# Ledger of designs, part 11: VH-VL binders against Putative bifunctional riboflavin kinase/FMN adenylyltransferase (ribF)

Target 1, 179 residues: Putative bifunctional riboflavin kinase/FMN adenylyltransferase (ribF), of Geobacillus thermodenitrificans (a4it50)
Amino acid sequence: MKVHEANQGLTLPGSVVAIGAFDGVHQGHQAVLRQAVERSRQLGVESVAYTIDPPPRCRFQGSRMLTTLQEKLDRFAVLGLNHAVVAHFDERYAARRVDAFIRELTALNPREVIVGQDFRFGRNREGDVALLRRHFPVRIVQTVCCADGQRISSTRIRELIERGEWEQSTVLLGWPLSS
Key: E = the ipSAE of ESMFold2; O = the ipSAE of ESMFold2 at other seeds; V2 = 0.75 times the mean of E and O plus 0.25 times the DockQ between their complexes.

## First folded at step 4 (VH-VL; framework fv_axatilimab)

Design s40 (from x6a with light chain Y32W)
Fold by ESMFold2-Fast, scan of step 4:
Structure s40 (fold): chain C 179 residues (1-179), chain A 123 residues (1-123), chain B 107 residues (1-107)
Amino acid sequence: as target 1 above (179 residues)
Amino acid sequence: EVTLKESGPALVKPTQTLTLTCTFSGFSLSTSGVGVGWIRQPPGKALEWLANIYWDDDKYYNPSLKNRLTISKDTSKNQVVLTMTNMDPVDTATYYCAHRGYDFWSGYPFDYWGQGTMVTVSS
Amino acid sequence: DIQMTQSPSSLSASVGDRVTITCLASQGISNWLAWYQQKPGKAPKLLIYDASSLESGVPSRFSGSGSGTDYTLTISSLQPEDFATYYCQQYYSYPLTFGGGTKVEIK
């Protein structure tokens, strides 16, 4: 897997791009990422995980990242991604975050963009998946639930870890927890 | 068509617990990327952020007040509740609830505010 | 905590004046800054988000600029309805913090 900074300007002749914060690369994230790998193989193009570091909510005080950036990248590689593109918060995105984002995705020439059901971009309903569909074909992967019907999320996993519920958090995460 | 409205007691005695309810319409806390926060303003003073809650039940508190604050939501009723323990006269303020958006990049500022509810802490 | 310092704390101006209000962050906030207007007895109203983006329905005489730690709100040709208190707010990092406010009063 090749790793790129978003500001390096990766250009591809064709791709399938999975987009998300992917903190922990939990089972819900794995569904999105595996779909991108399978679709890229079907279409004969390269697979890309587009992620952001630090994860948006984890840059705030008291929020725990489920993985370091390197651990996240290692998990992308295990899942079979060809490329990872890492975006960072900076001044260039603040004023034109929707436009900058679309420009970066366009350079990858996506044959399909794959996102999870909770994916949002743009301010309050502005970006939504509908706007993204004006530029690219978009596939939404359904939310993954545990056996009792509860959604698998980074928030739930962090709460389990904070309570010392390591076995439950490992089941939802689908990877061994690091110390 | 987004509206928020605060409700709760107008007068609270020192050491009592304050419970405020924000009832809203025009959006749902079941929608990804949606959050509601509480902000207060003592008479003639600046705005102070208290707490946020999001669609996925993630919660954030002002560290200076964290041991006194609890925020919760009832998505089916379109309500967010803030509880603050051990009230003191310095907590006299107008309390606002407000909507904010959130995307995979970051949050947005508070774009729709309730009218505010005045809480006086006395005697 | 990121501290937001506004200057001036108050100013007097006449209709038609150009008004500039400054907001300084104690750390870089990458343009994650908003400006609010608050009229007496009313809730704040969002004017500017992401440092320079004008909120829908806000008159074009309002503009925001800046980067890093230094931000400004400018009102070109002040109108009677613009006499209010203005607040900046960073939303880069928790806890969310507001400036002390700038009261714009009629001369």
Scores: ipSAE 0.508, ipTM 0.819, lowest interface PAE 2.2, mean pLDDT 86

Design s42 (from x6a with light chain G28S N31S D50A E55Q)
Fold by ESMFold2-Fast, scan of step 4:
Structure s42 (fold): chain C 179 residues (1-179), chain A 123 residues (1-123), chain B 107 residues (1-107)
Amino acid sequence: as target 1 above (179 residues)
Amino acid sequence: EVTLKESGPALVKPTQTLTLTCTFSGFSLSTSGVGVGWIRQPPGKALEWLANIYWDDDKYYNPSLKNRLTISKDTSKNQVVLTMTNMDPVDTATYYCAHRGYDFWSGYPFDYWGQGTMVTVSS
Amino acid sequence: DIQMTQSPSSLSASVGDRVTITCLASQSISSYLAWYQQKPGKAPKLLIYAASSLQSGVPSRFSGSGSGTDYTLTISSLQPEDFATYYCQQYYSYPLTFGGGTKVEIK
């Protein structure tokens, strides 16, 4: 897997791009990322994971990250992604415009953009999946639930870790916790 | 359009627990990137943030009040509840709930506010 | 915690005046700064987010500028309905913090 900074610009002749914060790369994220890998193989193009580091809640709200950036990238590689594009928070991204994001994605020449059911972008309801669909074909991957029917999320996994529920958190995460 | 409305008691005695409910329409806490916060304003004073809750049940509390605050949601009822223990006359304030959003790379401020509910703490 | 200092705490102005309110953060907040307007007995109303982006429906006479630690709200030509208290707020980091407010009074 090749790793790129968003600000350096990756240009591809064709791709399938999965977009998300992907904190922990839990089983819900894996559904999105695996779909991108399989779809890229079907279309004969490169697979790309587009992520942001740190995730907004961790950067601005002090939540514990489930993975370091390097651990996240390692997990993308295990899942079979060809490329990772990492956007970093800085003053540039505080004032980031929707058009800049669309421009970065356009350079990848996406045949399809894949997002989780819960994906949103755009300021104060300016943009969402509908706005992405104006520029690219978008596929939405449904929310993944565990055996008890509850949604898998980074917040739920952090709560289980805080409560010492290591076995359950490992099942939802789908990766060993640091030993 | 987005609307929020606070409800709860107008009068609370010292040492009692305050429970406030925010009922909203025009958005859902099942939608990714959506949150609701509570902010208070004592008479003639500045705004003070209390707590936020988000679509995925993630919760944040003002550290100065953390031992006293609990925030919860009922997504099916479009409600967020704030509980504050051990009320004191200095907690007399107008309490607001407000909508907040996120997207993939950024957070946003409180863009829609309830009308506020006045809570007086006295014997 | 990030401290937000507003100046002035109050000002007197006449209709048609240019009004400037300043907000200083104790550390860089990377333009995660909002401005609110509050009229007596009413809830705050969002005017500006991301330091300089005008909220939908807000008149163009309101503008925001700044970066890092220093931010400014400007009302280019004050109208009668603009007499209110204005608050800045950082939403860069928890706990979320507001400035002390600036009361804009009729001269």
Scores: ipSAE 0.086, ipTM 0.686, lowest interface PAE 5.4, mean pLDDT 85

Design s45 (from x6a with light chain L96Y)
Fold by ESMFold2-Fast, scan of step 4:
Structure s45 (fold): chain C 179 residues (1-179), chain A 123 residues (1-123), chain B 107 residues (1-107)
Amino acid sequence: as target 1 above (179 residues)
Amino acid sequence: EVTLKESGPALVKPTQTLTLTCTFSGFSLSTSGVGVGWIRQPPGKALEWLANIYWDDDKYYNPSLKNRLTISKDTSKNQVVLTMTNMDPVDTATYYCAHRGYDFWSGYPFDYWGQGTMVTVSS
Amino acid sequence: DIQMTQSPSSLSASVGDRVTITCLASQGISNYLAWYQQKPGKAPKLLIYDASSLESGVPSRFSGSGSGTDYTLTISSLQPEDFATYYCQQYYSYPYTFGGGTKVEIK
């Protein structure tokens, strides 16, 4: 897997791009990422995970990370992704225009963009999924639930870890807990 | 249109518990990245942040008041409730609730505020 | 806690004046700073977010600048409706903290 900074201007002749925060790369994230890998193989193009560090929930809400950036990248590699593009929170990205994000994605020449059900971007909903669909075919991956019907989320996993529920957290995460 | 409105008692006696309700419309606390905070302002003084609650029931409290504060939400009623124990005359202030949020790319400060509710702590 | 220090605490100005208000953070806040306007008896109104981004509907005479620990709100040509108290706020880390306020009074 090749790792790129968002500011390095990666250009591809064709791709399938999964977009998300992917903190922990839990079972729900794996559904999105596995779809990108599978679709890229079917289309004969390269797979890309587009992620952001730190995750929005950690940066803006204040929660702790489930994985370091390196652990996240290692998990992308295990899942079979060809490329990772990492955007970092700084003054440029905090104030970034939706147009800049679309231009960056356009350089990857996506045959398909894959996002999770709860994906949103752009203040006042400027850059939501509808905007992405104007530029690219978009596939939305449905919510992944555990056996009790509850959604698998980074928030739920953090709560289990904070309660000392290590066994349950590793089941939802699908990886051993990071030390 | 986003609106928030605070409700609760105008007068509280020392040592009593204050309960304030924020009722809102134009957004949902089931939406990822959405939160509601409480801020107060004593007469003629600066703003002081009290607590935040988010769509996922995650809660944050001002450490100087954490042992006195409880924040909760009822997503189906579009309400957030703040409880503050052991009220003292120095807690006399206008109390505001306000919307904040974030998405994949951006975080936003308190962008929509309620009108505020004045709480006086006196005998 | 991150301490936010505003200066001046008050100023007197005339319509048409250029007004600057400074906000200093006790540590770096990476431009996660907002400016609010508050008129007597009213709730605060957001003017600027992310240190320099103008909120929708706010007149262009308001601008924000700065980085790291040092931030400034500028009103390029003061209007009668601008006489108010202004507050900065960091939303970089908890607890969220506000400046002490700057009262802009008519001269």
Scores: ipSAE 0.576, ipTM 0.813, lowest interface PAE 1.6, mean pLDDT 87

Design s51 (from x6a with light chain D50A S53T E55Q)
Fold by ESMFold2-Fast, scan of step 4:
Formats: sequence, C-alpha cells, structure tokens
Structure s51 (fold): chain C 179 residues (1-179), chain A 123 residues (1-123), chain B 107 residues (1-107)
Amino acid sequence: as target 1 above (179 residues)
Amino acid sequence: EVTLKESGPALVKPTQTLTLTCTFSGFSLSTSGVGVGWIRQPPGKALEWLANIYWDDDKYYNPSLKNRLTISKDTSKNQVVLTMTNMDPVDTATYYCAHRGYDFWSGYPFDYWGQGTMVTVSS
Amino acid sequence: DIQMTQSPSSLSASVGDRVTITCLASQGISNYLAWYQQKPGKAPKLLIYAASTLQSGVPSRFSGSGSGTDYTLTISSLQPEDFATYYCQQYYSYPLTFGGGTKVEIK
C-alpha cells in the first residue's frame, strides 16, 4: 500500500475512494473499506482510503485514539487498500473549504466514493452526502450492528475499554487491542 | 432557520435539583455532526460551559460540575434536557442552550443560542 | 484545563475609535478560538471563529488575528451598536473555556 499526504497531488486514472476518520478501523469501518476494495476490483481501478489524523473528535473533544496512525495504515493494508491518503488534523485542515476537499478527490478520478451513514464533510455544515453526490457517484454503507443489534462505533468501543470490558471491545474492534 | 429556547423554573431552593429543557427547530439531533450545549452566566460574570450532547448520544461535562450534571436528549421531540443536582445560591445564573456542529475536519463554536432562562437560587 | 486570559477587563471608547481586545490561552489552541458579542440582557452572538473567520452577516469592521496562544479581536471603527461585552472561547479541547470578558463602554 502506498501512503500519501493530502495535497501532495496524487492523481489516478480511476479509483474507488473510501472516506472516514477510521479510528480503530473497527468492524463498521471495515464494512466501508472492504466495500471499496471489492468495488475497485469489479471496476478494474485502484482502491483508496482517505482518512484524517488524528481523528477530529480525538483532537478537540479529548477522546482517546483507538489506533496510532501506523496501526491504522497497517490495518488498511491488511484489508487490501492500494493507497492511503492522510489529511493531518491541524488549523489548516480545520479551516478547509468544501471546494478544496472536492478538488483533492477529483484528482483521484473516483468511479465511486464510499462513505458510512454518519459521514459529513466540509466546513460549518456546508458539506453532506447530498453535496458530495453532485460531484461523484456515492455509495452509503449501512450502519454495522453487532449480534445483539447494537451499533458498532468508536465511542462505544472506548466506553467498553474504559469499563475494562476487553473481550467485548476486541470483538467489536475486530483486531487485538493496541498497547 | 435555527432557533432554540430554554424553559424551566425561575426559582429554585438550595439543595433542590434543577431541570432545564432546550426545545429547538431548524435542525435535528438525528443528523450526524450536530450537538447542543449548555452554558451559564451568573449576573455580571463570565460565561461558563456546562455540558454538550451530540447526535450519537455522546456526552461531555465540565469536570468541575460533572458529579452534579446529567444531559440527555429526546430526538423525536427536538429537546435536550439538563439536570443539575444540589443547587446553591452561587448557581444563580442565566442558563443558555446553543447549537454546535462538527464534521470530518473540525468542530465548530456555538453558532446559534437560545434567549436564556434566568434561574435564581434562594431560600 | 486551558485557561483563557482576556485583556482588558473593560475599556472606554468613542464612536470611530479603533478597539483591540486580547485573549491569551494557557497552551496552544491551533486557532480553535471564537469571539462572541453580548449586549445587555441578550444572548451571546458569534462574531468570529477559527481565530479570523467572520461569521455570516458580521460587519467587516470586526477582525480577528493571532495564532498559537495569542489572539486579538479588533474593531476598526467603533459604532454605537458595538458597545457590548466581548468574550473569547477556545474549542480546541474539553472542557470548553471562555475568557473573563471585556466590557466596551461609552467614553
């Protein structure tokens, strides 16, 4: 897997791009990422994971990251992604306009963009899936639930870890816990 | 158009529990990246953040008051409720609820505020 | 907690004056700083976010600047409706914290 920083000018003749914070690369994220790999294979183009580091919630909400950046990238590689594009969370990206993000995605020539149901982009509520659809074909991956019907999320996994529920957190994460 | 309005008692006795409701329109707490916070302001003093709740039921509390605060939402009613236990005269303040958002890139400040509701704590 | 120190606590000014208010964070906040205006008996109104970005509808006489730990709000030519209390707020990390406020009074 090749790793690129956002704004380095990665250009592809065609791609399938999965977009998300992907903290922990838990089973819910894996559904999005696996869909991107499968669709890229069907279309004969390269798969790309577009992510941000550190995840915004972890930066200013004080939440703990579930993975280091390297662990996240390793997990993308295991899932079969061809490329990772990493946007670094700092004041530059915090102030980004929707058009800058769309330009970066456009350079990848997406045949399809794949996002989870909770995905939002852009500044000040400017960007949502409907706006993204004006530029690219978008596939929304449905919320992933565990066997008991409850939604899998980074917040829920962090809560389980804080409560010392290691077995349950590992099941929802789908990977050994990082130390 | 985004609007928020606080409601609750104007007078609370020491040791009682305060319950405030924020009713809003123009947005939904079922929408990803949307949250509501509570901020208070004692007469003539600075603003103090109390608590935030988000669309995914994620909750944050001011550590100085965490043991006294509970925030919850009723998405179907477009309401957020703040409960504060063991009220004291120093808790006399105007209480505001406010909208905030965040997305893939960043969080945002409180961009739309309710009018505020004055709560006086006295015997 | 990130402490926000705002200066001055109050100032007296005349219509047409340039007014500068400062806000100092106890640690770097990467431009996650907002400025609010509050008129007597009213809720705060967002003026500026991301240290320097004007909220929609805010007059161009308001500007924000700064980086790291040091931030300023400037009103280039004070108008009668600008007499108010101004607050800075960091939203870089929890708990969210506000400055002590600066009251801009008629001279």
Scores: ipSAE 0.111, ipTM 0.675, lowest interface PAE 4.3, mean pLDDT 84

Design s58 (from x6a with heavy chain N52L)
Fold by ESMFold2-Fast, scan of step 4:
Structure s58 (fold): chain C 179 residues (1-179), chain A 123 residues (1-123), chain B 107 residues (1-107)
Amino acid sequence: as target 1 above (179 residues)
Amino acid sequence: EVTLKESGPALVKPTQTLTLTCTFSGFSLSTSGVGVGWIRQPPGKALEWLALIYWDDDKYYNPSLKNRLTISKDTSKNQVVLTMTNMDPVDTATYYCAHRGYDFWSGYPFDYWGQGTMVTVSS
Amino acid sequence: DIQMTQSPSSLSASVGDRVTITCLASQGISNYLAWYQQKPGKAPKLLIYDASSLESGVPSRFSGSGSGTDYTLTISSLQPEDFATYYCQQYYSYPLTFGGGTKVEIK
């Protein structure tokens, strides 16, 4: 897997791009990322994971990252991604976030963009992916639930870790706890 | 249209617990990218953020007040509840609830506000 | 915590005047800044988000500018309904913090 900084520009003749914060690369994230790998193989193009480091919530008080950036990248590689593009929150100004993001994605020439069900971009209240669909075909991956019917999320996993429920957190995460 | 309305007691005695409810319409906390926060304003003073809850039940508190604050939601009732313990006369303020959007990159400002509810803390 | 300092705390102006209000952050906030208008007895109203983006329905005489730590709200031609208190707010990091407010009074 090749790793790129978003601001340094990666240009591809075609791709399938999975977009997310991917904190922990939990089972829900794995569904999105595996779909990108599978679709890229079907289309004969390269797979890309587009991620943000650090996730904004984890930079704020009260939030804990589930993985370091390197652990996240290692997990992308295990899942079969060809490329990772890392955007840094502190380098992206609020006034330019839409334009910069669309420009970066356009350079990848996406045949398909794959996002999770909770993905939102911009202040548009109509459709969680409306802005992206103006430029790219977008596929939304359904939310993954555990055996008890509850959704798998980074928030839930952090809460389990904070309560010392390590075994439950490991099941939802789908990876051994970080060293 | 989006509307929010605060409800709770107008008068609280020192050391008591305050419970405020925000009831809203025109949006749902089951929708991704949605949050509701609480902001207060003492008479003649600046706005102060208290707490925030998002659609995924992620919660944030002002650290200066965190030991006194609890925020929760009831998505089916379109309600967000704020509880504040050990009330003091300096907590006398108008309390507002407000809607906040959150996208992939970050949150947005509070774009729709309730009318506010005045809470006076006195013996 | 990020401290937001507004200046001036109050100003007197006449209808038709150009009014500028400054907001200084104690550290860089990458344009994650909003401006609110508050009239007596009313809730705040969002005017500007992301430092320079005008909220829907807000008159074009309002504009925001700035970067890094230094931000400005400008009212190009003050109208009678603009006499109010204005607040800036950073949403770059938690806790969310507001400026002390600037009261725009009739001269």
Scores: ipSAE 0.550, ipTM 0.834, lowest interface PAE 2.1, mean pLDDT 86

Design s62 (from x6a with heavy chain Y54D)
Fold by ESMFold2-Fast, scan of step 4:
Structure s62 (fold): chain C 179 residues (1-179), chain A 123 residues (1-123), chain B 107 residues (1-107)
Amino acid sequence: as target 1 above (179 residues)
Amino acid sequence: EVTLKESGPALVKPTQTLTLTCTFSGFSLSTSGVGVGWIRQPPGKALEWLANIDWDDDKYYNPSLKNRLTISKDTSKNQVVLTMTNMDPVDTATYYCAHRGYDFWSGYPFDYWGQGTMVTVSS
Amino acid sequence: DIQMTQSPSSLSASVGDRVTITCLASQGISNYLAWYQQKPGKAPKLLIYDASSLESGVPSRFSGSGSGTDYTLTISSLQPEDFATYYCQQYYSYPLTFGGGTKVEIK
């Protein structure tokens, strides 16, 4: 897997791009990332994970990330991704956020952009992917639930870890706990 | 339309605990990218952010007040509750709850505000 | 914490005047800055977000500019309903912080 900074201008002749914060690369994230790998193989193009580091809501807030950046990248590689594009929060100016993001994605020439149900982009009252669909074909991957019917999320996994519920947290994460 | 309304006691005695409820309509805290914050304003003074709670139950507190603050939500009732312990006369202020959005990159500022509720702390 | 210094604390102006209010952050905030208008006895109203983006329904006489640590709100031709207190706010990092406010009073 090749790792790129978002601002270095990666250009591809074709791709399938999965977008997310992917903190912990838990089972819900894995559904999105596996879909990107499978679709890229079907189309004969490169698979790309587009992620942000640190996760926006963990920056400067003292929230523990479920993985370091390197651990996240290692998990992308295990899942079969060809490329990772890492965007750093401080590299973007708010006034150009939407336009810069669209330009970066356009350079990847996506055949399909794959996101989870919780993905939101731009200041849209509807909070959906409508803006992205103006530029790219977008596939939304359905939410992954655990056996008890509850959604799997990074916040829930962090709460289980804080409570010492190691067995349950590893089940939801789908990886051994980071040492 | 989006509306928020604060409710709680108008008068609190020193050392007591304040509990404020924000009841809202026009959005849901089960919708990803949605959060609700609490902001206060002492009479004639500037705005001060207190706490946020987001759709995924993630919570943030002003560090200067963290040991006194608890924020929670009841998504089914469209309510957010703020609790503040050990009230002091300097905590006399109008308390607001407000809506904010998030996208993949970051949060946005508070775009819809409640009318505010005045809380006076005196003996 | 990021400190927001707003100036002036008050100003007097006449209808039709161009009014400029400044906001200085103690560190770079990458345009994660909002401007609010507050009238006596009422909640704040969002005017500008991301330093220069006009909120829907806000008159075009309001504009924001700036970058890094230095930001400005401009009212190009002051109207009677614009006499209010204005606040800047950074949302770059927690805790969220507001400026001290600028009261725009009738001359």
Scores: ipSAE 0.492, ipTM 0.820, lowest interface PAE 2.5, mean pLDDT 86

## First folded at step 5 (VH-VL; framework fv_axatilimab)

Design b1 (from x6a with light chain N31D L96Y; at its last look DockQ between E and O 0.64; V2 from the best seeds 0.00; counts 0 for: pae O 4.9 > 2)
Fold by ESMFold2, look of step 5:
Structure b1 (fold): chain C 179 residues (1-179), chain A 123 residues (1-123), chain B 107 residues (1-107)
Amino acid sequence: as target 1 above (179 residues)
Amino acid sequence: EVTLKESGPALVKPTQTLTLTCTFSGFSLSTSGVGVGWIRQPPGKALEWLANIYWDDDKYYNPSLKNRLTISKDTSKNQVVLTMTNMDPVDTATYYCAHRGYDFWSGYPFDYWGQGTMVTVSS
Amino acid sequence: DIQMTQSPSSLSASVGDRVTITCLASQGISDYLAWYQQKPGKAPKLLIYDASSLESGVPSRFSGSGSGTDYTLTISSLQPEDFATYYCQQYYSYPYTFGGGTKVEIK
């Protein structure tokens, strides 16, 4: 898998792009990423994971990260992604404009853009997805639930880890816990 | 159409526990990236942040007050509740609740505020 | 904790004047700075976010500038409705903190 910085201007002749923070690369994230790998194979193009470091919840809310950036990238590679594009928090991304994000995605020539149901883009989530669809074919992957019907989320996994409930956290995460 | 409104007692005696409710409309705390905070302002003085609660039930407290504060939410009622123990006359202030949020790229400050409720702590 | 030092604490100006208010953070805050207007007996109203972005519905005579630790709110042509106290606030890290306020009185 090739790893790129967002500001380096990667261009591709075609792609399927999965977008998300992907903290922990838990089973819900894996649904998005596996869809990108499968669709890229069907379309004869390369798969891309477009992610940020640190995740928005960590920077703007104060949550602790489930994985380091390198752990996240290693998990992308195991899932079979061809590329990862990493945006880093700094002042250049603190005032991010919609048009700049669209330009970065356009350079990847996406045949499809894949996001989860929790994806927020702009201050109006429903309008922001529609705006993204004005530029690209967008596929939304349904929320993944565990066996008890509750949503799989980084927040729930973090809570389980903090309480020492290691067995359940590993089930929701789908990976061994970091030591 | 975003509105927030604080409710609770106007007068509290020293040592009592204050409970304030923020009732809001025009947004949901089930929406990813949404949060509600509490801020107070003593008469004639600066604003002081107290606590935030987010859509995913994460909570953050001002460290100077953390042992006295509890924040919770009831998403179905569009309510956030702040409880502050061991009230003292120095806690006399107008108490506000306010909305904030973030998206994939950007975080936002408190963009919508309630009108505030004045709480006086006196015997 | 990040301390926000706001100056001046008060000023008097005439309608039509340019007014400048300064906010100094005790450490860098990466433009996570808001400006609020508060009129007597009312809640604060957001004017500027991200140091320089104008909130919807706020007149263009308001502007924000600065970076790092040093930030400025400017009112290019003061109007009678601009009589108020103005606050800066950082939302870079917990605990969120506010400046002491600047009371603007119209002569």
Scores: ipSAE 0.429, ipTM 0.788, lowest interface PAE 2.5, mean pLDDT 87
Fold by ESMFold2 at other seeds, look of step 5:
Structure b1 (fold): chain C 179 residues (1-179), chain A 123 residues (1-123), chain B 107 residues (1-107)
Amino acid sequence: as target 1 above (179 residues)
Amino acid sequence: EVTLKESGPALVKPTQTLTLTCTFSGFSLSTSGVGVGWIRQPPGKALEWLANIYWDDDKYYNPSLKNRLTISKDTSKNQVVLTMTNMDPVDTATYYCAHRGYDFWSGYPFDYWGQGTMVTVSS
Amino acid sequence: DIQMTQSPSSLSASVGDRVTITCLASQGISDYLAWYQQKPGKAPKLLIYDASSLESGVPSRFSGSGSGTDYTLTISSLQPEDFATYYCQQYYSYPYTFGGGTKVEIK
């Protein structure tokens, strides 16, 4: 898997791009990422995981990161992604504006862009999924729930870890705990 | 559009518990990345942040107010409730609720504010 | 806690003047800095976010600059409606903190 910084200007002749913070690469994230890998193989193009470090929830709410960046990238590689594009907070990053983000994605020539149900970008919903669909074919992957019907999320997994419920947290995460 | 409105008692006696309700419209606390905060301003003084609550029920409190604060939400009623215990005359202030959020890229400051409600603590 | 020191605490200026207000953070805040305007009896109004990004509907005579610990709000040509108190606020880390305010009086 090749790892790129978001501002390197990566250009591909075609791709399937999964976008998300992917903190922990839990089973809900894996649904998105596996879809990208499967679709890229069907279409004969390369798969890209477009991610951000640290996740906004960790930076702006104070939540603990579930993985280091390297652990996240290793999990992408295990899932079969061809590329990872990493955006960093505090870098002067042109894609933070919606139009700059669209231009960066356009350079990857996405045949499909894949996001989870909860994906959002842009202030006041300016850059929501409908805007992405004006530029790219967008596939939305449904929220994954565990057996008790509760949504699999980084928040839920952090709560389980804080309570010391390691077995259940590992089930929702789908990987060994990094800590 | 987006609106927030604070409600609660205008007068509270020392030692009593203050309960304030923020009722809002134009957004939902079930929306990923959305939060509501409380900020107060004593007469003639600067603004002081009190607490935030987010769509996923994460909560953050100003540690200078120790364990006096509790924040909760009722997403179906579009309400956020702040409770402050053991009120004292120094807590006399205008109390505001305000919207904020984050997305894939960034966190954002308080962009929509309620009109505020003045709370006087006096015996 | 990140302390926000705002200066001056008050100033008087004439219509048309260039007004500069500074905000000093006790540690770096990576441009997670907002400026608010508050008129008497009203809630604060967001003017600038991310240190230099102008909020929608805010006149272009307002601008923000700075980095690291030192941030500035500038009003390039003061108007009568700009009489207000201005606050900076960091949203880099909890607890979120505000500057002490700068009262701008039009002569």
Scores: ipSAE 0.115, ipTM 0.671, lowest interface PAE 4.9, mean pLDDT 85
ESMFold2 (binder alone), look of step 5: mean pLDDT 92; pTM 0.943

